# VHH binders against Putative pumilio homolog 16 (APUM16), part 5

Target 1, 332 residues: Putative pumilio homolog 16 (APUM16), of Arabidopsis thaliana (Mouse-ear cress) (q9fie9)
Amino acid sequence: MANNNSFSMSTMFNTIQEILNEEPLTVPSPPSRGGYSLFHIRKAEMDIQRIFNFMTGSEDLKDDISVLDTGTLMWMASLMTSDCDYFMVITTNKNGSKTLQKLMGMSDDMDVFFFEAIMRLFIHVMTDKYASYVTIQGMRVFQQDKRELMYDQILRYACFLAGDQYGCIALNEIITDLDDPYYRDQLLDIVANNALLLSNDAYGNFVVQHVLKLRDSRCTRNIADKLCGYCVELSFKKYGSYIVERLLEAGDVPMATVVLDLLACKTEMLIRLARSEYGNFVVCKALELTNEILTADLFYGLVNRLMPYRHLLHRSPRSKIATILDSMSVPN

## First folded at step 18 (VHH)

Design y3 (from w3 with E103S G104D Y106T D107R)
Fold by ESMFold2, look of step 20:
Structure y3 (fold): chain B 332 residues (1-332), chain A 123 residues (1-123)
Amino acid sequence: as target 1 above (332 residues)
Amino acid sequence: QVQLQESGGGLVQPGGSLRLSCAASGFTFSDYWMSWVRQAPEKGLEWVSTISGSGGYTSYKDSVKGRFTVSRDNAKNTLYLQMNSLKPEDAAQYYCAKDSFYSDSTRYPFDYRGQGTQVTVSS
């Protein structure tokens, strides 16, 4: 495991020297008329180390934020966002992320510094375990024009974020929290339009599953449409089978889409699916859900394909498919 | 004209080490964050590691933390990946990439253009 407190004094020296070569630090500097470059470097180095210690310190230091004047807070915001390395080493620290989230929203002028740093480093912030929550907090507390620009970036990189270990978690939090229909519908559409790619991804499948749990009927129909023709392939896979089961449960149209895919494949393939580690659950659920008057054509379509192979299906321990088929063979 | 040239791949035993290099030209190398991405057979691109322009910030995919080290030499315009304790699942074509997320033209934040370098771990 890596330590998220990987702050380095050599990193500070390199960053400070770059700023001194191009622009002065944004914080007040002591008077200097040349020849004091080493003093200036030592002071700025001390200042960022103090800010780092404050931001990454325990929750006990949290009470000190409320007593700091706005000038001190502005100075801190300016210095900690003055360089990408400063910002990233603070925000990727667990306590640094929490402290920064508390500073956000306190002042629109201070928020400009945080917004610009987040946008400069957007994909790196969004794919970090702790820094991603700084972006989520910004979407809660920033002015609307800033939030709209952040949503534009989320929409642009949604598929990339969905495929990342921490990005998928952050994206799901954003999907949960997003109430604005304009941005929410666009984000849901991007997930649905890429549902096949995401369903085959180690992390993207969790985003598809999350979106299906929202019970947004338009989005669910769009996902079903994009997965049409692929439900058998997906049902052989652990996460694909869960997505297909969720579609079966999601309403009459998604259910019909899945069952028609099952019926469209060769009987040999359907039997292999019904006997497989994950596919047996899909076929069983399809039988259970279509066993109603309105879906009798789908139900008996499945039964007619499976019944001749009932003997093979009995050889699958714990399979409910054979039990369902047996209950239908009782004479009347 | 941006150019990226990867090298240093090869065949190695499990537990072995390789050092990958990426020669960069056509842009101001120190201004850009750089990443390593990899592609295993029949899989999509997978992010491995990132290093900031100064080299002061690094990040790694969890499965390679402690085994891989990204570094850069801004005087030589060269990106490196030291890979230790290699596992069969690390076998892939490795590409270096420049950050491109400020561009309006792409939905993928990394610009990889090289041929890559193959890492093979014997089974």
Scores: ipSAE 0.606, ipTM 0.844, lowest interface PAE 1.6, mean pLDDT 83
Fold by ESMFold2, look of step 22:
Structure y3 (fold): chain B 332 residues (1-332), chain A 123 residues (1-123)
Amino acid sequence: as target 1 above (332 residues)
Amino acid sequence: QVQLQESGGGLVQPGGSLRLSCAASGFTFSDYWMSWVRQAPEKGLEWVSTISGSGGYTSYKDSVKGRFTVSRDNAKNTLYLQMNSLKPEDAAQYYCAKDSFYSDSTRYPFDYRGQGTQVTVSS
């Protein structure tokens, strides 16, 4: 629930000063009407509430977080990560996520608390709109040994994350940011090896598209190889057609792979594809991209299969394929 | 051995309500986060909702937020999903799952072992 617990600057400042002014590690005097254990429970809950209010308050109210002493920050990190519920409530809050990201990297000792909480809750953090950026920040600022363990978890759950509404976005951010070739290449290989499944998924297709736009030659070739033989089937489908269009644009070898798939099916199927809701865009793009001297064999392969049926293609008002074919019948 | 038994599914009209239950045994129920996952015909497995061991943290897939409420009764070892304002796209086989924070045996984070319970939303 974003902004449910926002505070003014003065309220946040007073809350911080209350934390700083407490006398830890002392035996309190007996309360007038409450038991000793209830007194300690109420105080601990108050400290957690103060930390929650501070962490989830407006980003403008946290401009001076760096002026708090290391002991206070360490105490806050320890308490907010001491319970999985506390950590998740804070980190899934928009402002809590932002504040956590500011605290990360300030101290290796503090980062241990954040790392352990993230790893304990990894898939829940990675599939949340805001909390996923806390994990991404950790991969930017944590020590190498921690980052390697986090990359191992990313690799383990890559397909699950790719199929999640927010996980796919976080995964794409990680792919973009990850500069260690060992882990990046392994992650790209996992996406490529699962390209058929992901290409048909509402969220996974965005991961495949993202990877193709990186223009990594090895990964693009691997995706094309995995999808070889499936491009016609994919082109009939909403998400699959996007992938096939991206392959056509990804380079000469992926384009050839797609066009050869189109040419390998029966002419009736190719015409059905050319008239279909999604496939018409694939066939049109294939014609447009192969209409060059070095790809003339592919271009005329398509034209020769489509031209006898251009009258049927004219009856498909959603498609400009017929217009392209008509231009082949005139001198210009 | 871990056992999960879902119940409470059925046929409802759009806009109707159902309450799913999951009886759990073979593990310390309150120690584990629990989730609901669902699978529609010819579709992949989809996460729906999660609740922490204490019940203090809950989360929902955006498409069900505000309509579904996950809860648990640790004294009865039972997980619940109250589903209101049901839509045709909610029709699926629903499974409860034991959450695995430190799984090293599978690449899927939710351990769903029950038969599930069918939710059908007919217009």
Scores: ipSAE 0.588, ipTM 0.838, lowest interface PAE 1.8, mean pLDDT 82
Fold by OpenDDE, last read:
Structure y3 (fold): chain B 332 residues (1-332), chain A 123 residues (1-123)
Amino acid sequence: as target 1 above (332 residues)
Amino acid sequence: QVQLQESGGGLVQPGGSLRLSCAASGFTFSDYWMSWVRQAPEKGLEWVSTISGSGGYTSYKDSVKGRFTVSRDNAKNTLYLQMNSLKPEDAAQYYCAKDSFYSDSTRYPFDYRGQGTQVTVSS
């Protein structure tokens, strides 16, 4: 029983997590600040260290945030954001990021510091495993004017972020959380317009998959359009095949686009695809989905192209295609 | 007659780079998948990389992933292998090979291969 592990979003995320988990977590050390008197340095260092310890401490200690007065929190926010390296050290720490996320939204005045720091270090923050969640949280809790500015940055760097190991995750979350059609549509357009590039990218493909999962008809059609002529090649690749499968499932137009690519490609390519590790699922799905009255022409087109090579397909451990073909009485 | 001629091999230090080329003639180059294979001394033939006719699909041996890049120029009937970060274990005779569409998986999947080009990696 060939585990027809149909692509699921869960599989995608699990894969992403697996990729992300391959990197050892390093705890960054707080930077040393120069230029202060020894005493000031020590005090400042002590304060810096204290804040760091507080921010990066265990979640059990975070219940203490509620006991901190507004002035102290403001001071902490100011100090944390006063130095880019220091801010990064905190935000790139797993616990630090979480603590920051909790602090965000507590006060508009305090949020100004966080906003400015995020904006100053936007790419650095967004491309970090934990720091990116700070930005995501900002997009949730910041005032509209700040969010708009952040959106502008996201739009500007959307394609770049999509291709980044952690940026792609953040981008997907942002896309999911977007309530404003204006920004959402723009992001979707960017993804769609760059669908070919992103689909072939180690991380960008996850963004394309995610967007397809949203089932925005306009976006999906645009993606299909951009991938027209490339579906076969994409289908040879693991994540590419997932994208193509999603297109097949997305509706008549995207399905037709994929199937037409399958029909238009060279016979060698089609047969190789049908026998390939990932492509076989695409071809199989195409056959299954087109085996309807309204798409019979596409179905029989595929069948007719594949039928002469059914003997090769039978030799494949992935014989579902062969089974489908055998069920068809196509006159030789 | 199908002809494949490899070039670009040589002596490089570990960490160095080479670009291999394969000039193809005698067939419609763009219609065929092409592969690079290598044979080290006292070892068998080893598959390195494959590229589709259009160049849109590429595959690599795990040990060379991220370091080697296969490409092709169909207008020039030329196959390329960019080899970066070369290691001593990469030293071998490298061959360009024309893939056979109808070859059984149990058979050598190549119709033709060139004479090869020698890659030596030594300090």
Scores: ipSAE 0.017, ipTM 0.367, lowest interface PAE 6.9, mean pLDDT 84
Fold by OpenDDE, look of step 24:
Structure y3 (fold): chain B 332 residues (1-332), chain A 123 residues (1-123)
Amino acid sequence: as target 1 above (332 residues)
Amino acid sequence: QVQLQESGGGLVQPGGSLRLSCAASGFTFSDYWMSWVRQAPEKGLEWVSTISGSGGYTSYKDSVKGRFTVSRDNAKNTLYLQMNSLKPEDAAQYYCAKDSFYSDSTRYPFDYRGQGTQVTVSS
């Protein structure tokens, strides 16, 4: 009974936070709400508003940022990241996000603030339309140690992010930007291992499609393996059909996997697929590719199954399948 | 032990309103971000809304923006979801979820979720 001590990443993060907290980041302690005179509170409030306005008000902030001294920028960074709510308000703002992205990478000291804020709010940031770009930028400009920690979080929540409207976009960007084979391969493995789930998801399918476009042979094969037996049902769906088409185009093994699924399904299902809005493209592509690469067994297998129903396929105005069938003699 | 109990679901007509509540116990409620998630028949779990510990930050799924409002009463350890202008596509089992950024979540970044409350939207 192997007590799989599920290494609670919470412990790691707590430890990291503890480590990060132990380094005397002379981060000015957030002003304890206690003894500040009304004046200080007002000043702080004014500063908060000013920073907000600065961060969110101008589309062309390049010039404005350049005129600010390092101390001011550091102070701003500290203040923006001192409160999670405030950070999110800025980061989720379109202009705020852009401004933050510009600030990131200017100083390692500043980046610590941004990194900590991102890590603290990792999922919330990654699943936001604009805030996710801040994380992406962090992955580009932060020091390696910080990036690695972020990668760990990305890996941990990869499936969740893939299924999120904005997370999937961020994930795809990160995958594209990844130059470390170790992390890239792990991420690809996660996508591949969860290919069926993701392919059936409204947003996850985009991640699968994206990964297939990368043409990583190992990943593609793994995806094909995971989708084996499910290609027909996926092909009835808009985005599923795209995935299946990509598999057909990916190489001999993925193509064969798809075609074998088409051959293994019930005749009625195959004909329905061939006549369906999206499936017709899959079947057509399967015929075209199997014919092109001279995989006679697969091609004629499809032809033989479809040929008796050619009359039904002709009634579909958009289908090239009937045309292909008409042009081909079925070997006895 | 962390406990989350949802309530307030029911049957409403399109355009109607419901207010969901979630009673939380077993943890310091104000220290955690809370979320609403929902699951419609034959669909997967989807995120609906999140609120920060203090309530100073809220976020929503695009499809519910302007119609739903998440709030919390930390003194009562209660999370709320005001749902206005309900649509048939909003029909689902709604769950209150405790956010966790660091927990071993297989798929979702939530430590705990309640049993849910059913929302039905029908003419």
Scores: ipSAE 0.464, ipTM 0.788, lowest interface PAE 1.4, mean pLDDT 85

Design y3 (from w3 with E103S G104D Y106T D107R)
Fold by OpenDDE, look of step 20:
Order: sequence, then C-alpha cells, then structure tokens
Structure y3 (fold): chain B 332 residues (1-332), chain A 123 residues (1-123)
Amino acid sequence: as target 1 above (332 residues)
Amino acid sequence: QVQLQESGGGLVQPGGSLRLSCAASGFTFSDYWMSWVRQAPEKGLEWVSTISGSGGYTSYKDSVKGRFTVSRDNAKNTLYLQMNSLKPEDAAQYYCAKDSFYSDSTRYPFDYRGQGTQVTVSS
C-alpha cells in the first residue's frame, strides 16, 4: 500500500518552518524617523514624486543618470529606501526595476541602502516579476559580504521561492550565476533533497528541470535517489514527465533508477503509462536509451513486459513504442 | 497570542462576488504585512495577495489581478479581500496570513494563519 503522501505546499511550508528555527540574521533596524519639519516634509513629498517619475520613466532616462552627481544619487538612494512601501512601488515597476539595477554597483556606499532594503523585503522582492531582478543584480554587483548575506536568505527560503511563480525564475537565474561552490552546492542540495516536492509543484518543477540541465553529477544523482519509486507517477504528469526524461538522459545511474521504477511497477500501470499523453514519451525514451549492449538487460526487461500488450500500443496514434517492439519481433 | 479569524466565504455562481474578512488580534496589526492564501481541493497552498502594513503597497497573483482587491482597516484590525468575477478555479479554502517581513527578525513569510473560510463557485 504505497502511502500516497500527497506532497502539499503545506508540507513545504512545514519544512521551511523547520529550517527557520535556526537563529535569524540580525538586520539593522531602520533609522528612527526624526521630527522632519513640515517644510522638509513638503519638500520631501515633492522629491518623492519626482524621484518616482524619474525612476519609472521611459528608458531615455539612462542618459540622465550619468549626469547626476554622486551626492544626488546617494540622496535618491536614501530616499527610495527610507520607506518600504515606496521602495516596493518603485522596484515592482518594470522601469523602476531597470533603473534601480543601473544604479546598483555605482557606489558601495549607495549599495548599502539598496542592500538593506532588499534584505528587509527579501521575500516580497524575490517573488515579484520585476523586483526579483533587483536582487539578482545585487548578487552580481554587491560586495562579497552583502552577497553572502543574501545567499543565506536565498538558502533559507529556497523551497518557498522555488514554488513561487516568479521566485522560481529568480532562483534559477541565481543558481546559474552562482560562482561560489559552497553556496551553489548548498542550494543544489536543497533542491535535490526536496526534489519530490518540487517536481510535483506547478513552479518548483521548473527549478528541478533547470538544475538537471546543469548536469551536476552529484546533484542529479541525489535527485534520482529522491525520485526513486516515484518516476512512474511523475511520468503521467506533463512537467513530471520532463523531469523523468531528463533523468533518463543524465547518465547510467539516473537512467537505471527510472527504468527500474518502470520495471517494478504493475504491468497495468506500465501499459497505462505507455499509452498516456506524456508517459508514452518517457517509456519510449527509456527503450531508446537502454537499447545498448551494456544496458541490454534493462532493455529486454522493458520489451518483455510490453510485448504481450503490443496490440494495445498499436492502437495509440504515433506510438513509437509499438514500432520498437515490432522491430524486436522479427524472427531472424 | 496571535489570532486570525476569516469570514465571508460562501457559495456563489460564476461571475459572482464575495468579500472576505479577517479579524486579527494578539499583535500590532499595522506593523505587519498581511497576505491571503488559498488551498483548493487536492492542490497545495497558493499565494493570492499581499498588503503592506500601511496599505500603501499591494500585490496580487496574476490570475486574480483586476478581479481581487486586498485592503485593510488598521483601526479595526481587519484585513479584507474583495473578490469579483469569481471563477470555478477560485474555489478554495481562503486563509488570512500574517507576514513577518516588516518587523519580525525571524523573516518567516507566514508566521500565522487562520482557520480559513470556504469559497465555492458553482453554477
């Protein structure tokens, strides 16, 4: 009785909770709102609107940034990051995000403001369509100490981000850009350890697919290990089938893992899979990849299981499986 | 102790409207970002909308953008979700969630959630 533990997002959240029980990084508290005079408030309000318009205006503003002196830029950075709502409004704007990305890296002193804002609003920024690119840019241009702190946050929330519509995209970009083996390996481990959950998630599956494309042997093996016993079920699903196909292509060990699952399942299930919308590709690929001397046992195992049901497989339009089986039936 | 209590769910026809409410207690409501999340049958928990402490910033899942509106009354410690043009795919248990990003050092995205309120969309 295979306990169909339906990996729900609730399980993912619970896992995140367990990870979060580790000591939180102390983010410095924003400076106390000193008593700004009414005049300063009005000027500040006008400045806020001007800055907003500047930041969210058309790409033609690229030339304008270069004309601004360092003091003005610093002031702007300070003002933009002084309020979380204001920062979010700018950074979640398509043009605002782009402008921020351009400002980032211009000065270490200015980057402190952006870093602090990102860290304060880390999840909100990372799960936004445009704001996430600000974080990505930070990971490229910030000083190492800041990047390390950001990596820690990414690691902490990796599963959550993977399951988010935009977070998953950002996470994949970050994974791609990672040049530090320590953080890269940790992140890959997190993905691998949660491969079953992520593979069954609407967005997490893209992260698993992305990681598999990196062809990290250790990570791929770990993913295969975690998905062992679940490859058949995953293969019925559109994105699950892609993951399983990637495993088949990844090397001997992952391939064997998948094929063994196919061989271990009930015959009815295997035939159902072979006739299914997505599973047929998995089964076909398995046959194609195992049709070698070194894996002949796996190949013939599959063929022997499928052969009695060849007539059913022929009823499926465009069945490559049936074609492969027919080629085996030719009496020399 | 942090308490969140959702209400306002019910049965509606496709194209109909509902307004969800969440009563919050046990913390300084205005200091925290709040979110709506939902869980459909046989599906995982999904994010729907977020609103900042002041209400000056809001965000929405793409599928609900233009149809749903999140708001809050800090004086009443209440979070709202106006849902218009409801679709069958919107049917779910809806939860109010307290975010920890603004003032909490733990930075856990959803520290607390309520018991939820059921939204059913059926012709």
Scores: ipSAE 0.474, ipTM 0.789, lowest interface PAE 1.2, mean pLDDT 86
Fold by OpenDDE, look of step 18:
Structure y3 (fold): chain B 332 residues (1-332), chain A 123 residues (1-123)
Amino acid sequence: as target 1 above (332 residues)
Amino acid sequence: QVQLQESGGGLVQPGGSLRLSCAASGFTFSDYWMSWVRQAPEKGLEWVSTISGSGGYTSYKDSVKGRFTVSRDNAKNTLYLQMNSLKPEDAAQYYCAKDSFYSDSTRYPFDYRGQGTQVTVSS
């Protein structure tokens, strides 16, 4: 009874680690993944190491891929996705990710393997520097039904991804690439609804900034609404100040929202903000923009509040605010 | 029922070390990817490290690479996080989390997490 030692990539990795660490590690049997038993895969001439080398060895594999027959490619896809560890090792490799992206979209049958692997490891893939591009590519080339399922995952984990170092980048790319208004709007709504949280996050703020740059009126308004009353506080912070600046630039309504917050706060707080490391840029931009669009009430509101304290503002090394105020005091 | 219990947290000086442990029960431990996540005061939940079921794959947040090491003992149903060269910014409640392969109804990317263990880094 030939002990059909079911080939497991996890076992292989454990073996490699054992070799490296000289300590025998008991490799747990990978859970019987119902659909992709390596036992059903036709024995091809390529072994796991060869596939790895093929996937990760060269940046320009177009010619190499083109010479492979469909059966071989299907087999490779099946093997690469049969084990989560193996898949992650390939996808988290810079070249591996690129090669995988090239393979995606070649056939619907092959894409099923990639889709399933991505879905199984969705958060792990999306939060990786290189692997996230595989998901992005999937969103471009997969059939509609698969893309919809992926969208659902993105929506579900949007806030988590936004707060991740690489997830936020991937999320921004996905937002940019989205051609379905339904999913795009939902994603934008999630960002907007969580704008305050994300604006205070080291990575989430990039997502908010990105969305504001898209100049979606509905989303921008929603963000403005959510940040209403918090603009002053945000402006004292490095990333928060960037958000507030972007909001000022996003249009009349969001600009007004920010300026009204500046006007509503205590004078001491406004002056403190104007003299602060990051807040001075916000106040300066507010003055500049309100002056440019001739919103006299908002502009003069700011000027009148700041003018009595211009002497304090002059003491600030980089204050353009004082210069603006001085230009207003020149009697025509 | 799935249970995760973290331990090993405490107060350390900058540059110090801690080893966190997570005891898992109620599921086949070796079949699931496990992660460490942390939450600092007034901050959201952030991912720290992940390890595959077999332990053959590990991943780390860039800020902890070279300092933290995730490991697991499947025979003991225990997850570990060795934290070296601790920094003030590492101070947080640390949670052991069971990874989900499929979307949960919650926005949390993990099926289960423990009660957490507090790590404080202060001079």
Scores: ipSAE 0.407, ipTM 0.762, lowest interface PAE 1.5, mean pLDDT 86
Fold by ESMFold2, fold request of step 23:
Structure y3 (fold): chain B 332 residues (1-332), chain A 123 residues (1-123)
Amino acid sequence: as target 1 above (332 residues)
Amino acid sequence: QVQLQESGGGLVQPGGSLRLSCAASGFTFSDYWMSWVRQAPEKGLEWVSTISGSGGYTSYKDSVKGRFTVSRDNAKNTLYLQMNSLKPEDAAQYYCAKDSFYSDSTRYPFDYRGQGTQVTVSS
């Protein structure tokens, strides 16, 4: 899409209008009354106010979209995307976002206007609570050539979006919906390569968790590799502990990676972890998941380190770890 | 050459107010969307607020909505951030930034080049 560094948006917009010799369909807004100004700027503001009211109005009235002819819809698309401010004010409105999503996919020619506006404002759209769903809808309904350009922007800004409160939600929805393995695998690789940074982030950890739940073996292996040596540190932290628990559940190799990290620290540190606010859940899950024939070495490695401190684990914080250790005691 | 110069930071009590300024030069200021980003010690950059080239559209991170107001004076090439009801978690180095999300050399969408201005909230 256009490089905003080279040209101003207002200059580019005016030049495009001149070159195309194009305005909304053949007629100004249906009602014409005395009071319309003779200059374009004032008329455009009146028309935009009508479009704003229609786009952001009650959902009960939106069945009227199917009544409007294609020419009227094309005129509306052209005018509401003619200025970045108009587009953002409409799309960041809850009803405006929903109405725009209904318009998208109806016409390839109309979609060009929406696509160009989205691409000009990509990061601002993707980080808004409501406007981000306009981009997600575009990924669902636009023609493949437009979707590929949008995938390129997702890949470019993936880490920035993952660290944003609304961007992480939109990114996860895109990861779920993305059918094209070429773009999907690249996006998964970006998340995995940045797993340590994202796992320590208030919003990025949700992206890592989401990716691990996909159970893609290559991505899971890459995440485990990047987090190897950090599992104890992460397990003391609110966000990091969730990631470590997801790794334990992700398969034999990621589980072994985590448990070996736990076993590599000093017994004093392991006991501190087992008694900690977040780490106790990690240690408990490690015990539960390694209690199998093929992982007996890992299981008894943990048990042998924890059992001498069984009384301490019983008193605080009253976790399931003590219960697991009790179930192994032979009654004599 | 793009130049951004922040000012107006300082020490303030919780609940107090500050107004940050950013003087811009080396580009056509009114053509670009401008943002405020901030960085607390040993943390990454956090987006705070954005304003469109004309000033007709503004957006804010949820944690500052209702307390911060971004504005610009295109005649003076100056960006402002009015910060009210300041909280300890707002303490950071604040930078103004120009949109750069099509830059080939970076995957961060904001071009922040100034030294920033420090906001400290102390009771």
Scores: ipSAE 0.557, ipTM 0.828, lowest interface PAE 1.9, mean pLDDT 82
Fold by ESMFold2, look of step 18:
Structure y3 (fold): chain B 332 residues (1-332), chain A 123 residues (1-123)
Amino acid sequence: as target 1 above (332 residues)
Amino acid sequence: QVQLQESGGGLVQPGGSLRLSCAASGFTFSDYWMSWVRQAPEKGLEWVSTISGSGGYTSYKDSVKGRFTVSRDNAKNTLYLQMNSLKPEDAAQYYCAKDSFYSDSTRYPFDYRGQGTQVTVSS
């Protein structure tokens, strides 16, 4: 995005960086005489330095907000959102993010400024540790028309956000908070349709795991269908193996899908998987979960393939599979 | 016609430094936020750093913070990435990109078009 810079931006950002590199400034001391308090801030008294100090300060800010008049708050909202650089420096600051969240929802007219700034900078806000919570707060407090536009952006960039260290966390918060079935189901479908790529990603796997924890039967079926035929390959991999374990736990149909995938490969490959760094945990969990009367065909399918090689499995001292095989009942 | 041309890559020892450049043309450079993205063999694209149009705001992937510095010279339409304390995991093809958050057909926010420049970190 192009920024809408109408000020001397180099000077402003030098000032902001000096504030960020110094000890946090506090609300000005109360006057030593008269009846005014240090929390009485007027629009005419606000300057660029005071706005920066106010937004990024670390003390008793709720009292400061309660004493500010609406004209001062509107002027402050318009100034902090008038420049993309200024907005990002404030919102990516830990205290700046928290202060901005407190200002959001106080006035629909103020919220227009915040909404427009967030939308101009959407992916930069959503991929920051602190600024992403400003967007999440907007989804809680903005008017419905604004929230709908924000959900459209989430749907558009869901896979990109899922692959980001902070974007995946923010996306999971949004998935947890989503009440609107129209947007919720679309977002879940995007995650499910991309489940293979996300399951192999360092951050995307956490989004797939989060969605599986929702226990939404339609979404879980969709994920299992998309991963069908890939469970062995996934189980050799750090992130993929976690996803396969979550599918095994997610219900009878996903569990059967995974176990049938394991049984579909050659015995040599299954033994390699059972002895591998990550795959041994998948095979162990498959044995544990299928060891029931209704799943006996799956259980003994696995046991019959593994039992002839239990001596090799014992040579993997951290593996529990050999112990399970030694303790299992095997029909003739 | 938007053009982005990367240069400055090469072979370097672990702990060494490189300075990448990106020459931009075909658009008003100072109006747009610019980013560096990279791609290692058999991996997807990975965002590295972003700089605002004025240069007043910068951001970095956590793994490169303190080691890499993004900058721009708007008079020369040039984007830079100073890479210090290079590690084997930094080896990749590096691309500069223009922000394109609302592009019609792309759900990826970074518009990269150059050949990229290879960074290799030797044994």
Scores: ipSAE 0.612, ipTM 0.848, lowest interface PAE 1.6, mean pLDDT 82

